# Designs tried in a protein design chat: VHH binders against Putative polysaccharide deacetylase (cda1). Part 4

Target 1, 320 residues: Putative polysaccharide deacetylase (cda1), of Schizosaccharomyces pombe (o13842)
Amino acid sequence: MYETRDLTGNAGKPVDTNPWPNNSKIAVSFVVNYEEGGERSLLYEDEGFETFLTEAGLMPFPNRPVRERSIESCFEYGSRCGFWRILNLFKKHKVPFTCWAIGQAVEKNPVVVGAMEEAGCEVGSHSHRWINYEGVPPETEYEHIKKSVQAIQKASPSNSAPRSWYTGRASLNTRKLVCQVYKDLGLPQPFDSDEYNDDYPYWVADPLASKPGAEDDKGLLIVPYTLEVNDMKYAVAPGFCNSDDFYTYARDAFDVLYEEGLEGAPKMMTIGLHCRLTGRPGRFRGLQKLMEHITSKEGVWVATREQIAQAWSAKHPYKA

## First folded at step 6 (VHH; framework vhh_7pa5_2)

Design t21 (from a6 with S109Y)
Fold by ESMFold2-Fast, scan of step 6:
Structure t21 (fold): chain B 320 residues (1-320), chain A 127 residues (1-127)
Amino acid sequence: as target 1 above (320 residues)
Amino acid sequence: QVQLVESGGGMVQPGGSLRLSCAASGFTFSDYAMSWVRRAPGKGPEWVSYISSGGGYTSYADSVKGRFTISRDNAKNTLYLQMNSLKPEDTALYYCARSDLTYYRGFSYQSPHMDVWGQGTQVTVSS
């Protein structure tokens, strides 16, 4: 897989002038990453502690095989406070989000899955551990994928398996292994979000097919994600310094795509959030302002990734 | 009680074939990945092959790839290893092992994530 790269996409032309329900001019996907309890720690028999996407950069930490309680408590803020603050905002505005849920984090705090389902939100999988899967043996990654799906389904009051998939730091084996796990469990093929390359869903060949375009090729739908409109920039250079930086950047991205939609090229956009980042009160103000801005506009569809995938595939079915 | 019982070993000449079986009991077999591991006299354990819980994914050590085939029958709670083109170097006690590959540290023949082992079945390849 990945033997060729599609550098052309739709060659800058609109794929569909009316792809979304109710003549919506933009589909907006809010994503909440639920990672707390899935990060590296000696508590989980890992080689060391995790510093990525935390306030750890404010303190000099040695990277050695010890537990760092300060960093652990920064992650815990996400599950204890930030998640609930974010969920309550979406409930207030009566719009959904999609969660990227780490399987181990769900195992350690399963109540979050029921809360998301009650609020009408989608719970997708973010694999089992919050780690880089490059270099992880395929056998181990297969079991991590399976365990993630099982953990989410077990915590689900409706016994629902995740329909949307996002690894983030994926290996070249990840896409095929995900499809294999879903097939082995008798589940419908998931929607894959491990791409950042477009503002529309699009099809690729089924990685389990005998060959691209064969009779057994049912396709795989890609629903692109974002590193651009993402609160990880509070923790990563060039960064966001304050909530207005996040708000202004996300607002401008929304406005550009929304205006293109008004001019006959409706698209989707994604906004990536982390419970321990945007869930902090000072950063949270930016999300509140963004939500007010987005919901003040006509012809905006705030939807789960599953809803976006279903709407897109109904109008654009796979042709092998 | 959780048990794994291997069978099907024996003596064969180089180039011959054997099929090993492993009968599992005391747990939900279809929930677990399974592996075959071998140990020659005076040597450490060597991982041979892996199969996922549903049977859709398999992998093999380089030393046996193309010659051995792992399979399972979840309805019969049985794991198999079909061994073809056997070599004297394949002489070893073969163990069936239940795998919990949830640790991201990786998979190896010394993997502590293999939590249940059988008694083993002897395979001897000699002329």
Scores: ipSAE 0.011, ipTM 0.496, lowest interface PAE 9.1, mean pLDDT 89

Design t22 (from a6 with Q110P)
Fold by ESMFold2-Fast, scan of step 6:
Structure t22 (fold): chain B 320 residues (1-320), chain A 127 residues (1-127)
Amino acid sequence: as target 1 above (320 residues)
Amino acid sequence: QVQLVESGGGMVQPGGSLRLSCAASGFTFSDYAMSWVRRAPGKGPEWVSYISSGGGYTSYADSVKGRFTISRDNAKNTLYLQMNSLKPEDTALYYCARSDLTYYRGFSSPSPHMDVWGQGTQVTVSS
């Protein structure tokens, strides 16, 4: 019925004292959420408009079955300006990020996929729509997963399907459906990021296996994501008021994990970003400062989630 | 026209020091992260050290950390590797390499993701 939750993990012990390439003390995953064009809107036959994670979301907007042009333009800032500002920063520092790309957003602005690939960044899937999948029929969710994979691959100049998966507001069916879609499309099993419970990758049983630990259990690699070091806090209370709030918090999180790495417990860190939030000039200054801080340190590996997953799984293959 | 030329190699006894240089031309040197990569006799290529485009970040392979120092002079389009406390196992042909778009390419993998390589300079550590 429901999977049992593992409250122990590695019981506070380091999983590996040297898990990352070239004796790196921390793996840093920058994640850019590309969501603009995938949100709820009457333009997409939804019953209303979306306010979540915009400047408008901090104000009282009643849920009405109308278009709100001002809110639409708040999302459009992400695709028109914020994405490009963020991409240019990563290009300047010659470091990659992973994108959580909403399939419908990619369909409406496919040029962003080619731009990310040219910059050496990974394009992962954020499902097809930027919605809560709880209560969505499994058949409909299956089709959304398939459409998201196909939209990203079609927009990819290299014809690459996304290797990393993140839904965010997932249903209880999401993980099994994602694995099923990838199997049905003949694609390698994706790396799943719909967990927030640890600072290193770890394995779970394959949701398509007959039972956990069976001969058909190939495992599923989890690469944890973050709600903690995430610019969504600019748009939710009690969050970040200014760029220094974001910078100070993210810097302190980096410093703690980096220091633990120097002391024999190297881990991964994720920073979650949104094109329409951190892409705004006033908030963007915090990311610039963070990038300078992180790239000033020795023994830091800035990598895509796919690269982190591959490095981890090569050293720690699944054991049934 | 895009070119990297290494120099400064030679023969040295264990415990000695050498300073390698790499002269870059044909591209905007300050826009690219740079790496040193070595190939020892009978072994595949091994990444040695990385430096960011602005010089603010450096990293090293476990085998050379604490002994080697990478640096750059963007005004002179030159990359350096200061090698101290040299060991026989440091014997290799040392290449200067330009990293393209990602830290992982320029840091962990010397071959498919490094888009420009020099011809190398030989370092021999022997008694």
Scores: ipSAE 0.000, ipTM 0.110, lowest interface PAE 19.2, mean pLDDT 87

